# VHH binders against G2/M phase-specific E3 ubiquitin-protein ligase (G2E3): the designs that were tried, part 1

Scores and structures below are computed, not measured.

Target 1, 328 residues: G2/M phase-specific E3 ubiquitin-protein ligase (G2E3), of Homo sapiens (Human) (q7l622r371to698)
Amino acid sequence: IWNSALDAFRNRNFNPSYAIEVAYVIENDNFGSEHPGSKQEFLSLLMQHLENSSLFEGSLSKNLSLNSQALKENLYYEAGKMLAISLVHGGPSPGFFSKTLFNCLVYGPENTQPILDDVSDFDVAQIIIRINTATTVADLKSIINECYNYLELIGCLRLITTLSDKYMLVKDILGYHVIQRVHTPFESFKQGLKTLGVLEKIQAYPEAFCSILCHKPESLSAKILSELFTVHTLPDVKALGFWNSYLQAVEDGKSTTTMEDILIFATGCSSIPPAGFKPTPSIECLHVDFPVGNKCNNCLAIPITNTYKEFQENMDFTIRNTLRLEKE
Positions, changes and structure headers below are counted from each chain's first letter, unless a header gives other numbers; antibody chains aren't numbered by Kabat.
F, E and O are the ipSAE of ESMFold2-Fast, ESMFold2 and OpenDDE, as the mean of both directions, binder to target and target to binder. V2 is 0.75 times the mean of E and O plus 0.25 times the DockQ between their complexes.
Where letters were taken out, [cut] stands.
The coordinates of atoms that the task and the answers printed are left out; those that the model quotes come from them. Centres of patches stay.

## First folded at step 4 (VHH; from c2 with S56Y T100D R106T K107E)

Design n2
Fold by OpenDDE, look of step 5:
Structure n2 (fold): chain B 328 residues (1-328), chain A 123 residues (1-123)
Amino acid sequence: as target 1 above (328 residues)
Amino acid sequence: EVQLVESGGGLVKPGGSLRLSCAASGFTFSSYAAAWFRQAPGKEREFVSAISSGGYTTYADSVKGRFTISRDNAKNSLYLQMNSLRAEDTAVYYCAASPDLYDWLTEHGYDYWGQGTLVTVSS
């Protein structure tokens, strides 16, 4: 997915304003048959790859990394561009930016103060912790001497006269490691985010975009999914009743299936994109035993069964098995 | 309302173990650094251990190797496993939280405090 995306986005004929079309090639088909794919599913997978790529570092929240190969290949720019395109074209909320990275984008690196949790490098973090936990000037000097080569390399050596100097030292180390070190990646990434005017929007509406970029989406509820999926055809009243009961059961933890699983099954996404779904999600009642998810049109066909028990079992079985197979 | 509630304190013999818990409510605990402090009778409150939101930990020299700080963000809880307890560990133990862990060792670095739980180590 990543390589295909890169090739497509780097194509001279690619216009980020145009609709994204996704097609899957059937493996082992002698005819090279293709079937349409879900755009939002593709973008979800792309964002997931980006989050876990070597372009970012950290655990729960991410900062930009320093990767020389990635720089040579201009991948930070491409990542920014991909992110911008995803947001505009219905991709999921990334939600993995650190507050520091976000603040750098909105307020500038010069106005941003990193914290210890921005440091993913264990050794650097330990140096900072040791400096911060020094209890005397002598202790602080000793630690500085032990880390002399590193501090010299990064340009953070300073005269220590009081214990309070440790705070300035920590600030300097954090500034270098989190911000100055990755200046070039940041500038490239920032340039990519200018695609479709996304960076400008981020800067103009920081509160709205903070929730999108720095926070994972809120948990889905029965109410949210019930409202999300609309019924457009003459519904089977009994089946719809079972559907609502099923959502409640899932919310109550009475099923091994999660709300996210249901959404993925129907749309290819584990969360509602900031731009919403296109087309709008819908429910259909079918005279079948097992549900059918159509990710291309965001349609969930639910079975018509005689009992709720049968309904639940068939839903759970199909959703779990489908998702399992897709992960393989 | 922001609350930190400590539990798990009690009487223990020297060499024994206790596990303290701190339950947080009223704020996004997962985004906060957290710490344990303690105050012995007639002494000033002192730093014991801290854990960042990302899981980095630090300990006072007096408890290093004996105490372990941990957190469960899903439960909004902070823990302190205390092993090989000594008489000098007798104190009221306080849970504290800070939105930004800059100064690990000082009380002013923490915005929220619990009421404390008493730990008594005696033969």
Scores: ipSAE 0.029, ipTM 0.456, lowest interface PAE 4.2, mean pLDDT 91
Fold by ESMFold2, look of step 7:
Structure n2 (fold): chain B 328 residues (1-328), chain A 123 residues (1-123)
Amino acid sequence: as target 1 above (328 residues)
Amino acid sequence: EVQLVESGGGLVKPGGSLRLSCAASGFTFSSYAAAWFRQAPGKEREFVSAISSGGYTTYADSVKGRFTISRDNAKNSLYLQMNSLRAEDTAVYYCAASPDLYDWLTEHGYDYWGQGTLVTVSS
């Protein structure tokens, strides 16, 4: 049975009914004890297929789609359930949610403002762009007249008296398309995520689950981190060279430490804030045995060591152990 | 520190082509909308083109069909391919970025700006 399901996944012959049945078996605990390698491979393939399924839309990050057949078959509930089961059983991080979907789950749809990039329908996005780029009330009224049937259908027709009315109209269209249009799929998906208490955990630990569930708009790179931290006090050519080599090694996957780990260690943040850091991040070369992160000042003190191997070992040891303790 | 650094400006004959680049640092460029503005001597800064974080684009009427905006989020870079250049395209070109897309046409909608790169179209 299991080998047949795995062969179908490998050959891109995904079967949602099979996936639902296997997830049910995993929930009842008898699959994992008998076929541990098959469980991990199944969960990996399941997350990949779920991300690319018709239940989600978007290219960079995913929001829920409105799929009438999937609603009929209760697949949004099952997708939430399968994701919850995968998380509990050590499956891979999904990493494909939009921030909008995540914020709806954690803070509620009423507290979430979608953005243009949440819209994967090109025609709807162009309507929003045309409205937002109108330069006169007459242009805005002309655009609304061209889109009249759509705006009436979604309940977003508004009296236009000033040009600034376009901003409320854009907000209303985004709210409908991204949130209200998929309300029933969202509630069904949310109900599935309650499986094994997972939704409650997501809501209790939003920063940790954002790192697991949300698409990262870009990965941090050695170049980005090298340029982020300014050399503040006493430059040491050897230590700075080791720092740059360390960043490259982390980028190349030669260390268990990630770029995000380094950023959290120095600043407390897993990503660079939109407005940048205050105070500006800095790096020091100090006569210390191990690195020190001063999150109040966004300052990273790196050790002056005799060899790169010693530098790398001290960086990896301290960063990983510090971050592990902070999560407890 | 947030920085936007333009490059690729220069002297070009009418009808020629030029590609501008803007390197972003100090922020998560991929989550920002980005734009090009230009300012001819003695004129107000004017909108040229914008691109959302997801790749949706818009253009000023004066450059539509001749200019192409693009971005490479892996390289934190914004580009402007300028074809069929005219004397009226002569200006200092500025790269700009903002987390908010709701006012793309005015300079006041953008939080971060580069220092500019000069493009001169002359025979």
Scores: ipSAE 0.012, ipTM 0.556, lowest interface PAE 7.6, mean pLDDT 80

## First folded at step 7 (VHH; from n2 with Y102F)

Design v2
Fold by OpenDDE, look of step 7:
Order: structure tokens, then C-alpha cells, then sequence
Structure v2 (fold): chain B 328 residues (1-328), chain A 123 residues (1-123)
């Protein structure tokens, strides 16, 4: 997914404003046959890849890393561009930005104060903690001596005269490690985000974009999914009843299937994109034993069964097995 | 309304263990640093332990190796596992929270405080 995306997006003929078309090549097909894929699924996978890539560091919330190879390959720019394109074309909420990274984008690095939690490097974090928790000038000086080489390297050495100097030192270390160290990656990433005017929008509407970039989407509920999937054709009343009951059961933890699993099965996404789904998700009732998810049209075909138990079992079985196979 | 409520205090023998809990409500606890302070009779309130939103921890020298601070963001809860308790650990223990970790050793570094829970270590 990543390499294909890079190749496509780097193509001179690529226009980020045009509709994205996704096709999958059938494996083991000597004819190179393709079948249409889901755009939102593609973008979801791409965002997931970015989140877990070496371009970012951290656990729950992430900052940009310093990766020399990535810089040489201009991957930070590409990442920004990908994110911008994803947001505009119906990708999921990334939700993995740290507040610090976000603030740097909106207010500028010079106006952003990093915190300890922005530091993913355990050793650096410990140095900061030790400095911050010094109780005497003598202790502080001792700590500085112990980490002298590091402080010298990053240009944060200073004369200590009072215990209060530890606060400035910590600020300087955080500033360097979280912001200055990754200046070049940040600038490249920022340039990428200018694609389709996304950076400008982020800066113009920081509250709205903070929820998208810095927060994981809200948990899906039975109500949300029930409302999300619309019924357009002559519905089977019984089947729809089972569907609603099933959603409730899943919400209540009575199934091994999650709400996210259901959404992935139907749309290829584990969350509702900020731009919504196109086409609108729909439910169909089919005289089949097992559900069918069509990610290209966001259509979930539910089975018509005689009993709810059978319905639930067939739903769970199909969804779980399908997702398992897709992960392999 | 912002609220921190401590629990788990009580009487314990020297060498015993106790686990304190702090339940947070009214704010996004997961984004806050949290700490335990304690105040013994006739003494000033002192720092015990702190934990950042990301899980970095620090301890006062007097409790290192004996106490463990932890948090459960899903439950909006802060914990202090106290082992090998000593008579000098007798105090009212307070839970505190701060949006940042700039000055996490001092009381001034924290915006929100609980009412405290009494821990008595006595034979």
C-alpha cells in the first residue's frame, strides 16, 4: 500500500484534486486482472501505515521523528501530502498527533512548549526527570556533570547558580529534543500538508482539526451504526429487527465482534471519516446465510434467517473470519 | 465540577501494605499529570510521587522502592501502592492533578486537589 501510494502520488500526472481510484491486482493471475477497491479502505490503510511508520515517534500521541533516510527520500513531505489528500478525499481521522505537533503546525514551533510526555526516548526522559526533581543546587550540578556530554552535544549547557535554573534547563532540553531536533522533518511535513490547502484550513479552524488530528474518534455505538446504515430497498422486517438486536448485543459485549469490526467489514474503515462515507452506507436484506460486505459501495447485506441465534452466529462467523483473512 | 476523591486509607501495621485510590471527575484526567502528596501531623505537606499523562513516574527518596504510583485513564483513576509501610508514613495523603509537569514537586504545580485520606501506620 505504501509503495504504491508513493509511486502514484509522486507521479507527475498525479493531481491531488482528482478522484482517487483504487484497484487491486488479483494474486496469481497471469493476466494481471484487477478489481475495484475501496478508496476509504485504501486511505485507512495508508493512514495506519503512517501512524506506525518511522516518521513518527511516541506511543498514543506522536511527534515527528528524526530519520535521516526518510529525509533523504523526502518522506516527510510525502506523509504530509498523503494526510492532506486523505482528509480531503474521505480518509479517516488520523487522531495520533500530539498536542505539541499540532500546536507547532497551528501556532508555530516558536510558540509551542513541549512537555515531558513528548519525549519518547526513555534515557532523555530520565535525564529531564532527574534535572526537574533535583532538590539542591549541588544535586543539580551533579546531575549536569553526569549528563555533561549529552547536554554539551545538544547545546543546552548553562551556568547553574540557583535551583530554579533547573526549569530553564528542562525547557531548553525539551525544546531541543522535541522541536529543534526535528525542524527539517517538520518543515517538510508542513509543506506536504499545504496540499489542497489543508494546512491553511488547519490553521484557520484549529478546534475542529484538533479533534480530527489529535483525538481518536469516538467509540461506535449501536445507535450510531444503526443510523449510519440506511435501508433503501424493501426491507425484511424480521431481518432488520435482528440487525438492530445484533448491534445492541455487540455494544453490550455479548459478541466477540466489535462495532469497529462491523464497520470495517462493510466499509473498510474502523471509524467514520470526517468527510463521511460516499456513497452513504446501506443495508440490504438477502436470502443468504451469511452477510456480505461491499466496501466499494459501503453496502452491508445481512442474511435473512429464521432465528436471531442463527443470525448472530452467521454474522459473527463471517465478520471475524473475513477480517482475519484480510489481516494475513 | 472538578473533583478528586481519595480512598483506601486506614490503619495498618508497620511492614504492611495499603493501596490508595483517587477518582477523578469533571475534567479530562488522561491529559493531566497526577501526584500524591502527604501531610503528617505538625509537618508541612510533602511530595510523595507523580506520574505524567504518558506514564513517566518519579518518587520522593523516602518512598523509593516501597511505593508505586500508577494510573488507569479509562477509569479516571490514580493509585498508590504502598508497601513496607513505616510509622513515619503516617499522614493524610492527597491526590493532585496538573495540566503540565513544569513543577511537579511543589504544591503550586498542581491545580486540583482532593480532600485527602488518612493513613495510620501503628503497631
Amino acid sequence: as target 1 above (328 residues)
Amino acid sequence: EVQLVESGGGLVKPGGSLRLSCAASGFTFSSYAAAWFRQAPGKEREFVSAISSGGYTTYADSVKGRFTISRDNAKNSLYLQMNSLRAEDTAVYYCAASPDLFDWLTEHGYDYWGQGTLVTVSS
Scores: ipSAE 0.411, ipTM 0.759, lowest interface PAE 1.0, mean pLDDT 92
Fold by ESMFold2, look of step 8:
Structure v2 (fold): chain B 328 residues (1-328), chain A 123 residues (1-123)
Amino acid sequence: as target 1 above (328 residues)
Amino acid sequence: EVQLVESGGGLVKPGGSLRLSCAASGFTFSSYAAAWFRQAPGKEREFVSAISSGGYTTYADSVKGRFTISRDNAKNSLYLQMNSLRAEDTAVYYCAASPDLFDWLTEHGYDYWGQGTLVTVSS
């Protein structure tokens, strides 16, 4: 069944129920014994699909969404289970949780204070900003009257007698929107994450799991990627120079290719796992027309060209078209 | 040592433009909300604009449409692009930062402050 799931990913035919069935097979450990490179690619694609699913909301760091159909189909539970299985089998760091989601899992939602940046709904964020920035009781009352229906609907409507009442109102709105609104999805997700004792481990080692699960402000850089790949024998100084210039050009925004695209092309992963890659990534310079990414051994073959322009064109063309085909 | 250092102030004619910069050091700027305040001679320091760590912005009514706040987390820098300047914009401009942002409009909402940069708009 795992071969069918991998073919579905390759052919753009993704079915969440089928991916869940494959996760059950992985749980009994047969998958990892036979196909180590393919396992890493499958787990990477699974985490990417999970991050971009309708179960999560946000752009950089993610909180759970309220999706009634997904609740009916138990998909939050299955998402937690998929994540737990991926972690146990050495899958890539998910790296997309908000600190608020993580803190809810570790310390409980009642002990967690959401922040403005947890709110991805523009209209809700604007309401919070306007309330927070009120300068008089009259101004605050006017703002509350403008959003009266929303505040009434979420149960946060209160009498305002002093300006300082705005601080508790902001806390109430944040608590509702980020935590209370998604209580049932959260409990279901948490139950799935108990698979193989993973939630208990997260709660026992919060610092380590925060670095694995949470979105980090650092991005991949030219320096990080240049140092990631081990150079094999027979180095070509000119080609390696073009490679480093290419990484700098990508970092400077002079290409449509991203650092994440390069990493996916070479390794199948969009981020560097905390334990590093197995096998260790490598780069080689070959007399080839176009770059080659061998995701099974994390090897990037770069072309030897006469000019940097040829180098960049061949890199951009191949990486962009390879990743496009993987999405189709 | 935490530092916020403003630059880019100067003398400009009405209708002109300036870009203020604030260089942050000694802390992880990308995790902080940041703001610009200004103080005209003989007046209290007043709010100009703020930007959250996630990019939500707000502006004082007097500067909306003329000023744009932005940040560059790779350079640990906060910016204020000031267009269509008026004589009333003459003030010392201050950069401020806080790890959280619950009262954007008043000085007590911000933990860290720069020394200020003077902007003079005059004929």
Scores: ipSAE 0.159, ipTM 0.616, lowest interface PAE 5.5, mean pLDDT 81

## First folded at step 11 (VHH)

Design y1
Fold by ESMFold2, look of step 13:
Structure y1 (fold): chain B 328 residues (1-328), chain A 124 residues (1-124)
Amino acid sequence: as target 1 above (328 residues)
Amino acid sequence: EVQLVESGGGLVKPGGSLRLSCAASGFTFSSYAAAWFRQAPGKEREFVSAISRGGYTTYADSVKGRFTISRDNAKNSLYLQMNSLRAEDTAVYYCAASPDLLYDWLTEHGYDYWGQGTLVTVSS
């Protein structure tokens, strides 16, 4: 049943309402408690779909977008609820929030200063960049004249008497675009996040939840993955050597496979859950041609090969093709 | 310990090209904005180009259309592709990094970390 629910979810366009209903059924059917690997895979897919939904914008890290249809359909509230439920059920770290979104949730929008990278709209970013890099009052006034209608529309027109006035203008534009523009979506999302007391916990323990919710560059390393996977039993020393060399090659960018791809292949998750994995991830060496990821048990079976080249080729081929099929 | 190490400088004829690299270590480079500055003999250090964490770029007017800044976060590296080089481009080029570009991209005071510099000489 669990696998059939996942297959139905995968075969259709992501629908936040359906995903929320399935998460609710899972919570009440107690299915995940008997098969924690399948639950983790589902929650990982759920977080991935949420991150890539039209409710969020940004490439490096995500802020809320203004989507009028989604707001009318109450999807921001449901997204917050879905995230809260995932966290309570031991789901993977979402890891896609901008620091700005996180600070708004914890310290309030009025106490948060957005930055340029919070702006995904190229035209708005270019206006900010031009203003910020003006070198004379005359240049600044010329830029403001070119953008007059936009600045008037967003309520950011101001008298320019010195070059340093540009800094307040930039702060005002950032504040409007990142925070004021999405005020209603944010309040709705925040209300959803109150589900099961999650928002209150985030606010009470901000450093811990920042590590869980916020985007972190280079969050997975060769050292982290090598330490994450417990050596199952009596492994082949040569195959383990190739495994460690493979992790280093992936970290060095010498493979098309990423650390996240390896983790997904073995566990179904793109990040390490806050409570860790249950069962604890393990690695074993098998006399097989290609690696196998057992996501229910978080077990990675690596091939025993004669050469590292053969090892890497078989790892890359299998992981790439398996993950491609899972996304289709 | 934070380190920025420039490389790729040298002697080149007018109209030539060079690619500068900056290798970062001791910090999470992808969390930082980065920039190139240059200092010609007897002159103050001047802004060349900057790139935000998310990839937004800006350039000094003197180099627009000739120089391209880029970054590779997987390799902890910053690059400056310099084309159509001119004699006035002769300078020591410095790599710089800052966690925040909120206030000012154009001045050296906005950057916390600096490299040692690499010399670029454009001469016939």
Scores: ipSAE 0.302, ipTM 0.715, lowest interface PAE 3.8, mean pLDDT 81
Fold by OpenDDE, look of step 13:
Structure y1 (fold): chain B 328 residues (1-328), chain A 124 residues (1-124)
Amino acid sequence: as target 1 above (328 residues)
Amino acid sequence: EVQLVESGGGLVKPGGSLRLSCAASGFTFSSYAAAWFRQAPGKEREFVSAISRGGYTTYADSVKGRFTISRDNAKNSLYLQMNSLRAEDTAVYYCAASPDLLYDWLTEHGYDYWGQGTLVTVSS
């Protein structure tokens, strides 16, 4: 996914404003057969890859890393571009930006104050913690002596005269590690985000984009999914009843299937994109034994069964097995 | 309304163990750093332990190796496992939370929300 995306987006003929078309090539097919793929699924996978890539660091939320090879390959720029394209073309909410990274984008690095949680390096974090929790000048000086080489390397050595000097020292260390160290990656990333005017919009509407970039999507509910999927064909009243009951059961934890699983099965996405789904998700009632998800058109075909038990079993079985196979 | 409610305090013998809990409500606890403070009779409130949003922990020297701070964001709860308790650990223990701790984690004014406290008495 990543390499294909890079090749595509780097192509001279690529226009980020054009519709994205996705096709899967069947492996070991001598005929080179292609199958249409879901755009939003592709973008979801791409965003997931970015989040977990070496371009970012952190646990709960992410900051940019410093990777020399990535810089040489201009991957920070590409990442920014990918994110911009994804947002515009119906990708999921990334939701993994740290507040610090976001603030740097909106207000500038010079106006941003990083915190301890922005530090993913355990050793650096421990140094900061030790400095920050010093209770005497003597202790503080001792700690500084222990980490003298590091502090000297990053240019944060200072004369300690009072215990309150630890605040400035911590500030300086955080400033260097979180912001100054990754200056070049940040500039490249920022340049990528200018694609399709996305950075400008982020800066113009920071509250809206903070929710998209810094927060994971809210949990899906039975109500949300029920309203999301519209019925296009002649409805089977019984089947639709079972569908609603099933959603409620899933919400109540009475199934091993999750709401996200259902959404992935039908759309290829685990959350509702900020731009919404296109086409709008739909439900079809079919005389089939097992449900069918079409990620390309966001259509979920549900089975018409005689009993709810059978319905639930068939839904759970199919969804779980399908998702399992896709992960392999 | 924002609330922090401590529980788990009580009487324990020296060398014993106790687990304190703090239940948070009215705010997104997972977005906050949290801490335990304690106040012994006739003494000032003092820092005991803190845990960042990302899980970094720190302890007062007096409790290092004996106390363990942890959190469960799904339950909006903060915990303090206290082992090898001593008479000098006798105090009212307070839970505290802060949305953004930049520097000094030991400072009371760094925390916005406080619980009512729970009494821990260590006595033979």
Scores: ipSAE 0.684, ipTM 0.876, lowest interface PAE 0.7, mean pLDDT 93

